# VH-VL binders against Cytochrome c oxidase assembly factor 8 (COA8): the designs that were tried, part 65

Target 1, 167 residues: Cytochrome c oxidase assembly factor 8 (COA8), of Homo sapiens (Human) (q96il0)
Amino acid sequence: APERGAERRDTAPSGVSRFCPPRKSCHDWIGPPDKYSNLRPVHFYIPENESPLEQKLRKLRQETQEWNQQFWANQNLTFSKEKEEFIHSRLKTKGLGLRTESGQKATLNAEEMADFYKEFLSKNFQKHMYYNRDWYKRNFAITFFMGKVALERIWNKLKQKQKKRSN
Short names: E, the ipSAE of ESMFold2; O, the ipSAE of OpenDDE; V2, 0.75 times the mean of E and O plus 0.25 times the DockQ between their complexes.

## First folded at step 9 (VH-VL)

Design o19 (from o1 with light chain H98W; framework fv_pabinafusp)
Fold by ESMFold2-Fast, scan of step 9:
Structure o19 (fold): chain C 167 residues (1-167), chain A 124 residues (1-124), chain B 112 residues (1-112)
Amino acid sequence: as target 1 above (167 residues)
Amino acid sequence: EVQLVQSGAEVKKPGESLKISCKGSGYSFTEYWLGWVRQMPGKGLEWMGDIYPDDSDTTYSEKFKVQVTISADKSISTAYLQWSSLKASDTAMYYCARQGWHYDESGPFYFDYWGQGTLVTVSS
Amino acid sequence: DIVMTQTPLSLSVTPGQPASISCRSSQSLLHSDEKTYLHWYLQKPGQSPQLLIYKVSNRFSGVPDRFSGSGSGTDFTLKISRVEAEDVGVYYCSQSEWFPYTFGQGTKVEIK
């Protein structure tokens, strides 16, 4: 019978670049940087004898990747939008055009941009703190489950070798 | 996909030495035992022995432990079956096969993927 | 060594009809982990053996659902619900509970 409810193996968050890993890949595949988050997506290899612990670790890593990709895609877009709005606003206040005589985008000097950077960092301080907290929590969990999977694999090897030599 | 590719057929004389090979691909070669199974012409299957490639740990059937040597080179994902001095009674098809397992098993193994076989003919 | 005995040694089956092969072991194949290490292999003419069923009743990847295994302890059965031309070959039961691993003598299945 066909597999019922075959689920997506490589679910990617909105905005992540699509890529195709090589056929018959036996390892995780790392793609090019996403256009919006600037992070490289990982396509996780699913072992043929994946245990529940290995599946939990893989899903935790996938979920963490999706969370991280979404956070940075949103943060980068917000930064770019607010930066552009700030520059346009300041140029208008000075009575300057949005383009130079050479057709280049008109820019503000470092001193003028300092106010924007201070405001943006201050405005996003709480968001950054919670991101760091969650990032550490997620990486701790991943490391913990990596340890559990490693112990499971060692135990399975020992079980097989001991029984193999038994009469 | 998992694949085991064996060396080609051999025609030898009694007393000659021989080494045949089995190359694994599509899986982690060092994490599975690889076994050798003999099938004499018109007869059934006989397990000869096996090897764990990560440390070259070997197990032999009592019947075969003096007759053959099993070895592996994990750097090229290849296992070997070797005779120092062939006898006419060694004429047979020789298969390599991967020994599968599942995480909830206490062992032992079952042969989940097989090579195509190497026919060895020993005649004067 | 554990002796594996198959019956019958040969079967001639009309296409679409069922077939049944029995396998008996000289000792119990039940392990303390409550699993029974009895497996079935098929060797088609001129081909390598292939795994059909492992641990009594589990079909290996790609094996059609017309194949089923059953049994416990020392008595086991492989059933083919509707034999097809591609099913011709020699069927072997095998045990991996006891060292050394052993195979039955084989059952040849042919189409009439």
Scores: ipSAE 0.149, ipTM 0.622, lowest interface PAE 4.7, mean pLDDT 84

Design o2 (from o1 with light chain K55E; framework fv_pabinafusp)
Fold by ESMFold2-Fast, scan of step 9:
Structure o2 (fold): chain C 167 residues (1-167), chain A 124 residues (1-124), chain B 112 residues (1-112)
Amino acid sequence: as target 1 above (167 residues)
Amino acid sequence: EVQLVQSGAEVKKPGESLKISCKGSGYSFTEYWLGWVRQMPGKGLEWMGDIYPDDSDTTYSEKFKVQVTISADKSISTAYLQWSSLKASDTAMYYCARQGWHYDESGPFYFDYWGQGTLVTVSS
Amino acid sequence: DIVMTQTPLSLSVTPGQPASISCRSSQSLLHSDEKTYLHWYLQKPGQSPQLLIYEVSNRFSGVPDRFSGSGSGTDFTLKISRVEAEDVGVYYCSQSEHFPYTFGQGTKVEIK
């Protein structure tokens, strides 16, 4: 008998998966790996007393997650497509069929695939360099705002406790 | 939904100890002060004290600081009100209530959600 | 301790008629953050208290718009524009500006 309460996954028009965490969560929820990007998405908890600064941090983290998910979904798709095209081309050049006599996909040996990996890495070097640059910039911004939020929370907690002790 | 669920009614004799509980759900338990309010039969409301569950910081009304101990276990989102030795004058309904607040306020000072109450009867 | 005085102590209201409850504090409830920490609670028969109005005039979630709060400093008023049967109970004003928190003695509202 199927258990109730399993997470569901939605796919955005861009091919990026979204997931739905259990209701009544009071903290951030981490879901299963996305089908396309293979990254675990985070659903961010929105507190009742979210400040404008906390909202800005949350939206920055959400936008960064979407950017990251889309990058890796597209990268994985491109890799898989180009790998299939390379294998198809090489098998055709050798006069071999796309599938074995048993009906399985025909494959190339490790030495033959080394050419594809080298070319793919070379072709995508600049793309990965820009990804790393943007990744660092985004993480710097997130860290900066996390620091600001932490200071704001400490200040608010001190204000509340000061009032209780003095009034 | 935000919910506070209190332990069941208690009937005790003078001199006995008692610990009643209040379990929070549907919100971040460690981010809100939780208060205790007494209502004696046919009388009004009296604030007893409160606790901030994240660090177990407590505040008591002077009238109640010797009579009761407030504690919390944040791992199970539960706060407690405890007497070492009950008196007949402790007969009352006891409510727990969450203290709501907004980031632009100086403190969490209104009771926005209340438990159902625990009736404590102390008689011979 | 801050004394909270409510008037009247009891009200019998015909359904659909307005009701008004006054609350006076022995000291100002205005904080330096310019908020006034005066709140109104309703306790229906056999039920827990529930928040109606916080910080003088802010209606809590789910509270009907027939309830309104007003006032400043030491004098506050809760108004019910048209009393309904479900509004029966004891109304309490409370302050949280000064420690310890204190409540008014309560106003019992009944339907004629």
Scores: ipSAE 0.244, ipTM 0.618, lowest interface PAE 3.9, mean pLDDT 85

Design o20 (from o1 with light chain F99Y; framework fv_pabinafusp)
Fold by ESMFold2-Fast, scan of step 9:
Structure o20 (fold): chain C 167 residues (1-167), chain A 124 residues (1-124), chain B 112 residues (1-112)
Amino acid sequence: as target 1 above (167 residues)
Amino acid sequence: EVQLVQSGAEVKKPGESLKISCKGSGYSFTEYWLGWVRQMPGKGLEWMGDIYPDDSDTTYSEKFKVQVTISADKSISTAYLQWSSLKASDTAMYYCARQGWHYDESGPFYFDYWGQGTLVTVSS
Amino acid sequence: DIVMTQTPLSLSVTPGQPASISCRSSQSLLHSDEKTYLHWYLQKPGQSPQLLIYKVSNRFSGVPDRFSGSGSGTDFTLKISRVEAEDVGVYYCSQSEHYPYTFGQGTKVEIK
């Protein structure tokens, strides 16, 4: 049966971007920015002989990417929605229409928008504080495991050479 | 996907030099030993030698260590097998193969992925 | 050099029937790391060899479970529980315990 044309969506708010790295890649691949989070997703390469330690690092990096992507996608959506609601509310209070007489979208001045930004930051202070704390914790863990993986690889190379010479 | 691609078939005369290649892709080329195996027409397999591409450390079978040179260029993920002077008895299929390993092993010693082979024919 | 001896040298098998190939080494293949470096390869007609089983009994990725390896010391066996047309080829045992690495003379498996 003939297929109707369909366009693939890049990202859902609950997940990561859909993308395909080049075939036969043996490296991590970085995709285009996600529509909602504005972050570039990373597709992690899985080696054939992946050690449990390497798998643990990869899963930690994947989970951190998903967590980070979800946070910013939700934050950006919330910001945009509340900004629009604030503008509409203030224009209604002033007795102004949502569009100017020239058909352009009505806007608030910088002083009025500063009120919104202050309120938004204040409302989200705790959320951003916990995000920063968790992000540093995650980056510390990733760095630590990256170091352990690097040492494991060096040691495995040494063991391979020593065993071969003893053969 | 791990792949080893070898250079094409060669037809040579006795006394000529030859260098054949094996290019690795889909894995970290410098982390695996790569071996060369000869198969004479209608005969079995013979291990010739191997190389560790990261430092070009080599091991050879005694039978082959004066007949051939194994080398590698890690910048292009390619290993080589070279003869300075071919003999009719060098007529054979030559395979390159990666030596696999697992995280719980102290070293690699089994040929997990093989190239397609390079047929070398030496005749007057 | 370690000599690898395979028996039989050829087998004709009815499809679906089992097959067994034996391999004997001239000395023990047990390494000081307590691993045994005996491997099985299959070369199908006109193709490169491919790994079937490494270190006596470990099936390589993608190898069907109808292939199994067993043995210790100097005596090893490769078993195919139900031979299929795709299993035709020459089977080689190999040791990597000592240099030079050596292969058996090969066992040719054909369908009757």
Scores: ipSAE 0.163, ipTM 0.597, lowest interface PAE 4.2, mean pLDDT 84

Design o21 (from o1 with light chain F99L; framework fv_pabinafusp)
Fold by ESMFold2-Fast, scan of step 9:
Structure o21 (fold): chain C 167 residues (1-167), chain A 124 residues (1-124), chain B 112 residues (1-112)
Amino acid sequence: as target 1 above (167 residues)
Amino acid sequence: EVQLVQSGAEVKKPGESLKISCKGSGYSFTEYWLGWVRQMPGKGLEWMGDIYPDDSDTTYSEKFKVQVTISADKSISTAYLQWSSLKASDTAMYYCARQGWHYDESGPFYFDYWGQGTLVTVSS
Amino acid sequence: DIVMTQTPLSLSVTPGQPASISCRSSQSLLHSDEKTYLHWYLQKPGQSPQLLIYKVSNRFSGVPDRFSGSGSGTDFTLKISRVEAEDVGVYYCSQSEHLPYTFGQGTKVEIK
């Protein structure tokens, strides 16, 4: 199946990737990590006899995946951009060039980068806190509906077996 | 894509044993009853029996209950139809077929996907 | 056992004309869940049977809308609004209300 990922563009950035799972899959298919979010996308299998409850669960899981992918793609892009700006600013303050003599990007040591990580985490504290809250709520809802779907499947299986036996 | 692939044609003599197979793919094999249907040359369709692969529960038409054994191996998504001693009257095309269902039904079920058939010829 | 009787046994149709096949069961096919377990299958020459209509009137996936099923209780009809060359074959009605599942004797549809 061809894989398609979103490539970063300076003018029109995309935080969403698409992938194409194997056509013959009868189970959920897990793709490679997205270039921006670094998370593996899941393509959900749709059974022929999907109930409204199963559809609701699948859509909730799909919506949660899109939300999660978008959040981390944006955070990783912001982190990367601000990290490069910090390094550039610090090297200029030291009177150093942006590249080494060999043409590689000049970097700061771990101790020097500690200030950036501290600032980034502090600046994004509330955003990450709300992300964790919403992630918890979404997973609670998914778990709840997974339980309901499991019970529905057991009940349907029992009905089928009982009818077959009663004939 | 739901597929049922059956074993190849067989030519046997009366008294010989035979086991033919039907392999399912593209769906949850253990969640559907799988049936066997006989079609004698130039004749119509006869239901022989079904198996539920998850627990190997079987049902048989009374006409076929003594003649054949239906079994399944869910680890390889395959069902079997077996004769201990073939008769010339067993010459027929044998189809496997999945019994479809919907979440809002109590059954019984319809045959929604069919295998390509296995021709069994029994002659002396 | 429930006996399924089809009429006619053979039918020759001019392309583009309608065709109608009747099926009668010896007992009612209405289940206590208020559904009727009568189905129609088509076997094209040299091929496996395929599902056309399930539970009286529901078209199976990929079945053209020129096929329609109707009926209740013991009397059922399969109608093809415009017969095409690809529709030739033997049509079977079947019940799954009671074990053993039974099929009609088949109706052969041919093009004139």
Scores: ipSAE 0.278, ipTM 0.616, lowest interface PAE 3.2, mean pLDDT 85

Design o22 (from o1 with light chain F99I; framework fv_pabinafusp; at its last look DockQ between E and O 0.40; V2 from the best seeds 0.00; counts 0 for: pae E 2.8 > 2)
Fold by ESMFold2-Fast, scan of step 9:
Structure o22 (fold): chain C 167 residues (1-167), chain A 124 residues (1-124), chain B 112 residues (1-112)
Amino acid sequence: as target 1 above (167 residues)
Amino acid sequence: EVQLVQSGAEVKKPGESLKISCKGSGYSFTEYWLGWVRQMPGKGLEWMGDIYPDDSDTTYSEKFKVQVTISADKSISTAYLQWSSLKASDTAMYYCARQGWHYDESGPFYFDYWGQGTLVTVSS
Amino acid sequence: DIVMTQTPLSLSVTPGQPASISCRSSQSLLHSDEKTYLHWYLQKPGQSPQLLIYKVSNRFSGVPDRFSGSGSGTDFTLKISRVEAEDVGVYYCSQSEHIPYTFGQGTKVEIK
């Protein structure tokens, strides 16, 4: 069975790389950086005896990862597109071609590119502000549920051992 | 896929020491009690004792408490059953088995998955 | 110790016919948590025991619905509605209500 609905429905997962963690693993597994987002995906271990609370935490973490992967994949594509447009525009203004005599991409010096970086950051300031807000909100929720799951695991262990001693 | 893989058959002489193993895979080894069951040739099943690998807490059948030691190394998901001095009466098949439970039940203590068994033969 | 007694000790069954095994405990297996800790295991020739039924009537994963368990207190029954060739082996009842955990003597089921 597919790990995610997007991989199940699409033949080529958009913005997220596929990876294959060891099947025998009883732990979360971290994969290589995604081609588009440049973030390492996490494959979450599903306990055989997963409680509803543990499932809620896992789904929250999976949903947050997907949200984060999508944000950065889109942001990186936007950056790349606008960077190429900026370089093309500046080279055209200088009367230069898009490729060097050697066939390599023509480029601007660091001082010239500084204008692009400042403009890009300024243009995307509000978007990054909302991303940071949502990122903190999501991670607060995850931390809260991680605490609840940890407490539940302790209680379950104690109940098992108490029954063993009562026997 | 939950699996318990036990060490191979042993042939020993009375008075020798022995340690056999049971390696768990496909599940969280530290979250389940693991038990040992003896089956003498042509006889039924006898529970010997069990261990909780996370803290190496043990429970023994009174009959076996002085005969064997149960231990575990959670870093390699392996439990052990050992004798300091074997007797001919220790000749038997030894099974390890996991004690199953569900999150809404703290420990029904049924053996849900079993190893393939380790045959121990003690003869002069 | 809780003594588990199985009857019969051996059964020879024609394929497709039903089989029934009884198990009696020397004291009640009802725990204070209102659960009854009686389980049934099958050991096929040359194989390890395998779980069939746990806590009286719950079929373990992958166990065919032709197997059913029933009973309460000290009297328990395992029924096979239509015995198949792969069902041959020794059946054990077991209790985990009190330490030490104990098993019945075993019931050998053979095909006629």
Scores: ipSAE 0.358, ipTM 0.695, lowest interface PAE 2.8, mean pLDDT 85
Fold by OpenDDE, look of step 10:
Structure o22 (fold): chain C 167 residues (1-167), chain A 124 residues (1-124), chain B 112 residues (1-112)
Amino acid sequence: as target 1 above (167 residues)
Amino acid sequence: EVQLVQSGAEVKKPGESLKISCKGSGYSFTEYWLGWVRQMPGKGLEWMGDIYPDDSDTTYSEKFKVQVTISADKSISTAYLQWSSLKASDTAMYYCARQGWHYDESGPFYFDYWGQGTLVTVSS
Amino acid sequence: DIVMTQTPLSLSVTPGQPASISCRSSQSLLHSDEKTYLHWYLQKPGQSPQLLIYKVSNRFSGVPDRFSGSGSGTDFTLKISRVEAEDVGVYYCSQSEHIPYTFGQGTKVEIK
């Protein structure tokens, strides 16, 4: 029985962009676009005196970023694969080779590619709806925690000033 | 790593103005009070005042309130100590120091990190 | 102003022996939050002051366990269980309960 070659599911490597900000940075850093997701990764600053609320916000931002990176990496891979399959199928139907006489990769015209995009969008419509919904949920949560952290910082500042004034 | 880097040593004459600097790095500069401490030659430490860089809120020791001005530029994470007219008695080492705080604590005012000091010599 | 009085002002210690420095404040350093705002600093020869102990008994990061702080109200003590050569310098108690913040006179610790 021929060993069915395990299709290496090219799982998009969870390649956390190895963008390492300078060690002395006290700010969030934005890396170059990831090669798979095309999203710019953010390296979040960890303060020396990180509160539990700040930590929660940072973790939520990190998780949301990872979620976005993974979604778009997978989406881009799927898109690229389906696009190539579409091109190959159409070229075959036309009796055309995969390469031109000049050795270049054969391409379809803009009209034929428009059909691909329409079909791709239609097929992935529900996926995009769910993504958008979850995107809003995550961003609302982040915004809410940002507000809480901002209030905490104000409160901490006021406490310090109050102590100074009471003396 | 938290670092405070001060400007270099100064040699001045009486009546001259002087502004020395302290640059903070490795932490959120706007969230910590920064104090100035004087040490006269062979003497102890004297707190002069401090600043909250976010809003430039300043507190002075009464002894130094008229003698010096404390300021900060948060855009470059730098605090300043300034004299309008130096006296020979201003000859001292001047330290900037961060006032550490913890979120679980009500108003910590201990100096957890110090600059290397700026020696100011005022001589005729 | 709060007067911080240190005793002794000079201490000569044999390496490996314990040392003790007393600090007395002219007023209570107990805040309404039930914390006491007394701190200890070490200034080694030719260096900037360094935080040793904050709020009476908390060791700062990187401070050896041979250093300990104790006390309450107006009377405080810094103890070194075994003095090492690197412990040479001037020790200062300081208060940050009342403005202006004040320091003790300093205690010079030397090795015999």
Scores: ipSAE 0.756, ipTM 0.909, lowest interface PAE 0.6, mean pLDDT 92
Fold by ESMFold2, look of step 10:
Structure o22 (fold): chain C 167 residues (1-167), chain A 124 residues (1-124), chain B 112 residues (1-112)
Amino acid sequence: as target 1 above (167 residues)
Amino acid sequence: EVQLVQSGAEVKKPGESLKISCKGSGYSFTEYWLGWVRQMPGKGLEWMGDIYPDDSDTTYSEKFKVQVTISADKSISTAYLQWSSLKASDTAMYYCARQGWHYDESGPFYFDYWGQGTLVTVSS
Amino acid sequence: DIVMTQTPLSLSVTPGQPASISCRSSQSLLHSDEKTYLHWYLQKPGQSPQLLIYKVSNRFSGVPDRFSGSGSGTDFTLKISRVEAEDVGVYYCSQSEHIPYTFGQGTKVEIK
């Protein structure tokens, strides 16, 4: 077998990390964690003989991944921003500086931080409820189409065997 | 890119055993029948048989049924053609070839991709 | 067994001129799906066969449009509208409707 052919690397924006799967791949590929969402993206294999049903499943999985990545990227940024604002506000109210005597960043104890976590959860409750509902709906749909694709593949295998019996 | 890479040329004496290989890459190896085709020196093409690597189901041409054994190891995407006792008349070029299909068709197969061939020479 | 008969068995063609190869099967190659399982392969000098045309008239990926196939029932034709130097080799018709699969005797195409 010859070695895989040379791969031409696509140009990406400067200072932005990009993951690019191999030019020729027969598998779904799991990349490193996304910087903002902390989720590992899946790079979906497009088979040589992809049926309309298989394409529908692949598109649904891609769309669900994009939706999930965007949700968590936004939530992580919002959480971090509001956490810092809460800490700074409470330190200001107590008359404390943003740094300790040793120059380390001042923090709040676990009991004090519990107020932040409760406030954040309460404020975002409905948003997370809708996320959970949509997450289950999307995963049910994906599972349903995975079942349909599995049956289609069994049918294709039976057809291939029947072709040898019927000539 | 679909590739079928066969083992190298062989020079053998009558009575010796031989196993030649065909390694598939760039496609789902277990989802396609893979056939063997013989070409005797200066002659045309002859279908010998094929295998479905998923379960090793085989079909043989009556002419070759007792002469050769077709097998596969799906874990390494490789099919084999083997003789237990070679004869001078086995001197030929041997090709492996993938049998193409499409999900929206119910009809028979055809050879869409071929290996580079393995020349087997059996001389007394 | 289905006998596939090609005519002519050899051709010498001036570059740029058309060429035509006939193939006749001993039985119909029509399948119950109303498609016909007659295929054409080219074996260039020192190379493996390669698929040109499948199911009578469909060009395989990467095959130039100067190659065309036609026919029905038991009579089939491969045409090359303008023969080029790279087209030299042996052309085989083949059927996959009946087991065992069979090939024609081959037509050697040369440039004169």
Scores: ipSAE 0.364, ipTM 0.677, lowest interface PAE 2.8, mean pLDDT 85
ESMFold2 (binder alone), look of step 10: mean pLDDT 91; pTM 0.940

Design o23 (from o1 with light chain Y101F; framework fv_pabinafusp)
Fold by ESMFold2-Fast, scan of step 9:
Structure o23 (fold): chain C 167 residues (1-167), chain A 124 residues (1-124), chain B 112 residues (1-112)
Amino acid sequence: as target 1 above (167 residues)
Amino acid sequence: EVQLVQSGAEVKKPGESLKISCKGSGYSFTEYWLGWVRQMPGKGLEWMGDIYPDDSDTTYSEKFKVQVTISADKSISTAYLQWSSLKASDTAMYYCARQGWHYDESGPFYFDYWGQGTLVTVSS
Amino acid sequence: DIVMTQTPLSLSVTPGQPASISCRSSQSLLHSDEKTYLHWYLQKPGQSPQLLIYKVSNRFSGVPDRFSGSGSGTDFTLKISRVEAEDVGVYYCSQSEHFPFTFGQGTKVEIK
């Protein structure tokens, strides 16, 4: 177990929630929202005659999805932890109990929580800026390879028809 | 799993029209040519023609181009073979088959998956 | 039209013995992409044809390794190293280099 007071990074479980697309699916399948990231995972269909270029595009899209899932799962976990700590700290300062008479967690009003939300957004500004930069970079790469795959598919269709027409 | 399912056997009289079907499943129907092959009773295989379902482009054997029409409805992954006026000589087993291909080939030219066949009997 | 000639037309083999079928095309089946578009199909009694070998020597998915194809240009051979009862049927060679696609007349393989 980790020691209290040690500097430990809060991380979410790696990967996405287990799910299976419908059997005999020949298309990409979209799953339910992941428990930690709240993003819907995509299961990519692998074509029977997948070219190396198509495989590279698919893997790039899968890697980008995993990167997004992990980023938001970690961000949501950090948000929840820091929110709980903030509420606990403020209730102690006011001399209030951490639980209500019914055993539910005590909460702060919206005005009191505004300070936490403002601080959290400010603290994470650079992290989100770098996320957006990497998101742009990944989307550029995906778009580039999508263009290459589209051209390859057009060329393959042309080859299939040209053979029949030239004979 | 790639599967081609054909319509049931037909018994017709000379002069009647007929349309038989071939439904594909388990693959991208619009990305493969679908061919029709005839087998006369006790005889070998004859290629009749094929269709590319994405744009309904067709290729026919000269022997069959005036005898039959090949069509497809990509919205239901189904190809068709039809006759306007059947002859007794049209009595045969008719197979549909997918034309396989690889990305490094010049086109799709071998029949990798076949339907179960539709027996057409034309007698007076 | 390209004529595909198979020999023999019929073959009777004892189980476990090898079998060989020849196919000759009237013209070369080599394409400019360096692929040779000759294929072998098997039609078992009462069943649809099935692909055995495509482009001379490539076994189709699920085809036992006792089946092998070889050849080049106009002369091709299908070999079965050990004929089994389930191998009974009519074997067809086919070309798809030239239109129209053509098939050989078939070779009937029987076991006793």
Scores: ipSAE 0.181, ipTM 0.623, lowest interface PAE 4.9, mean pLDDT 85

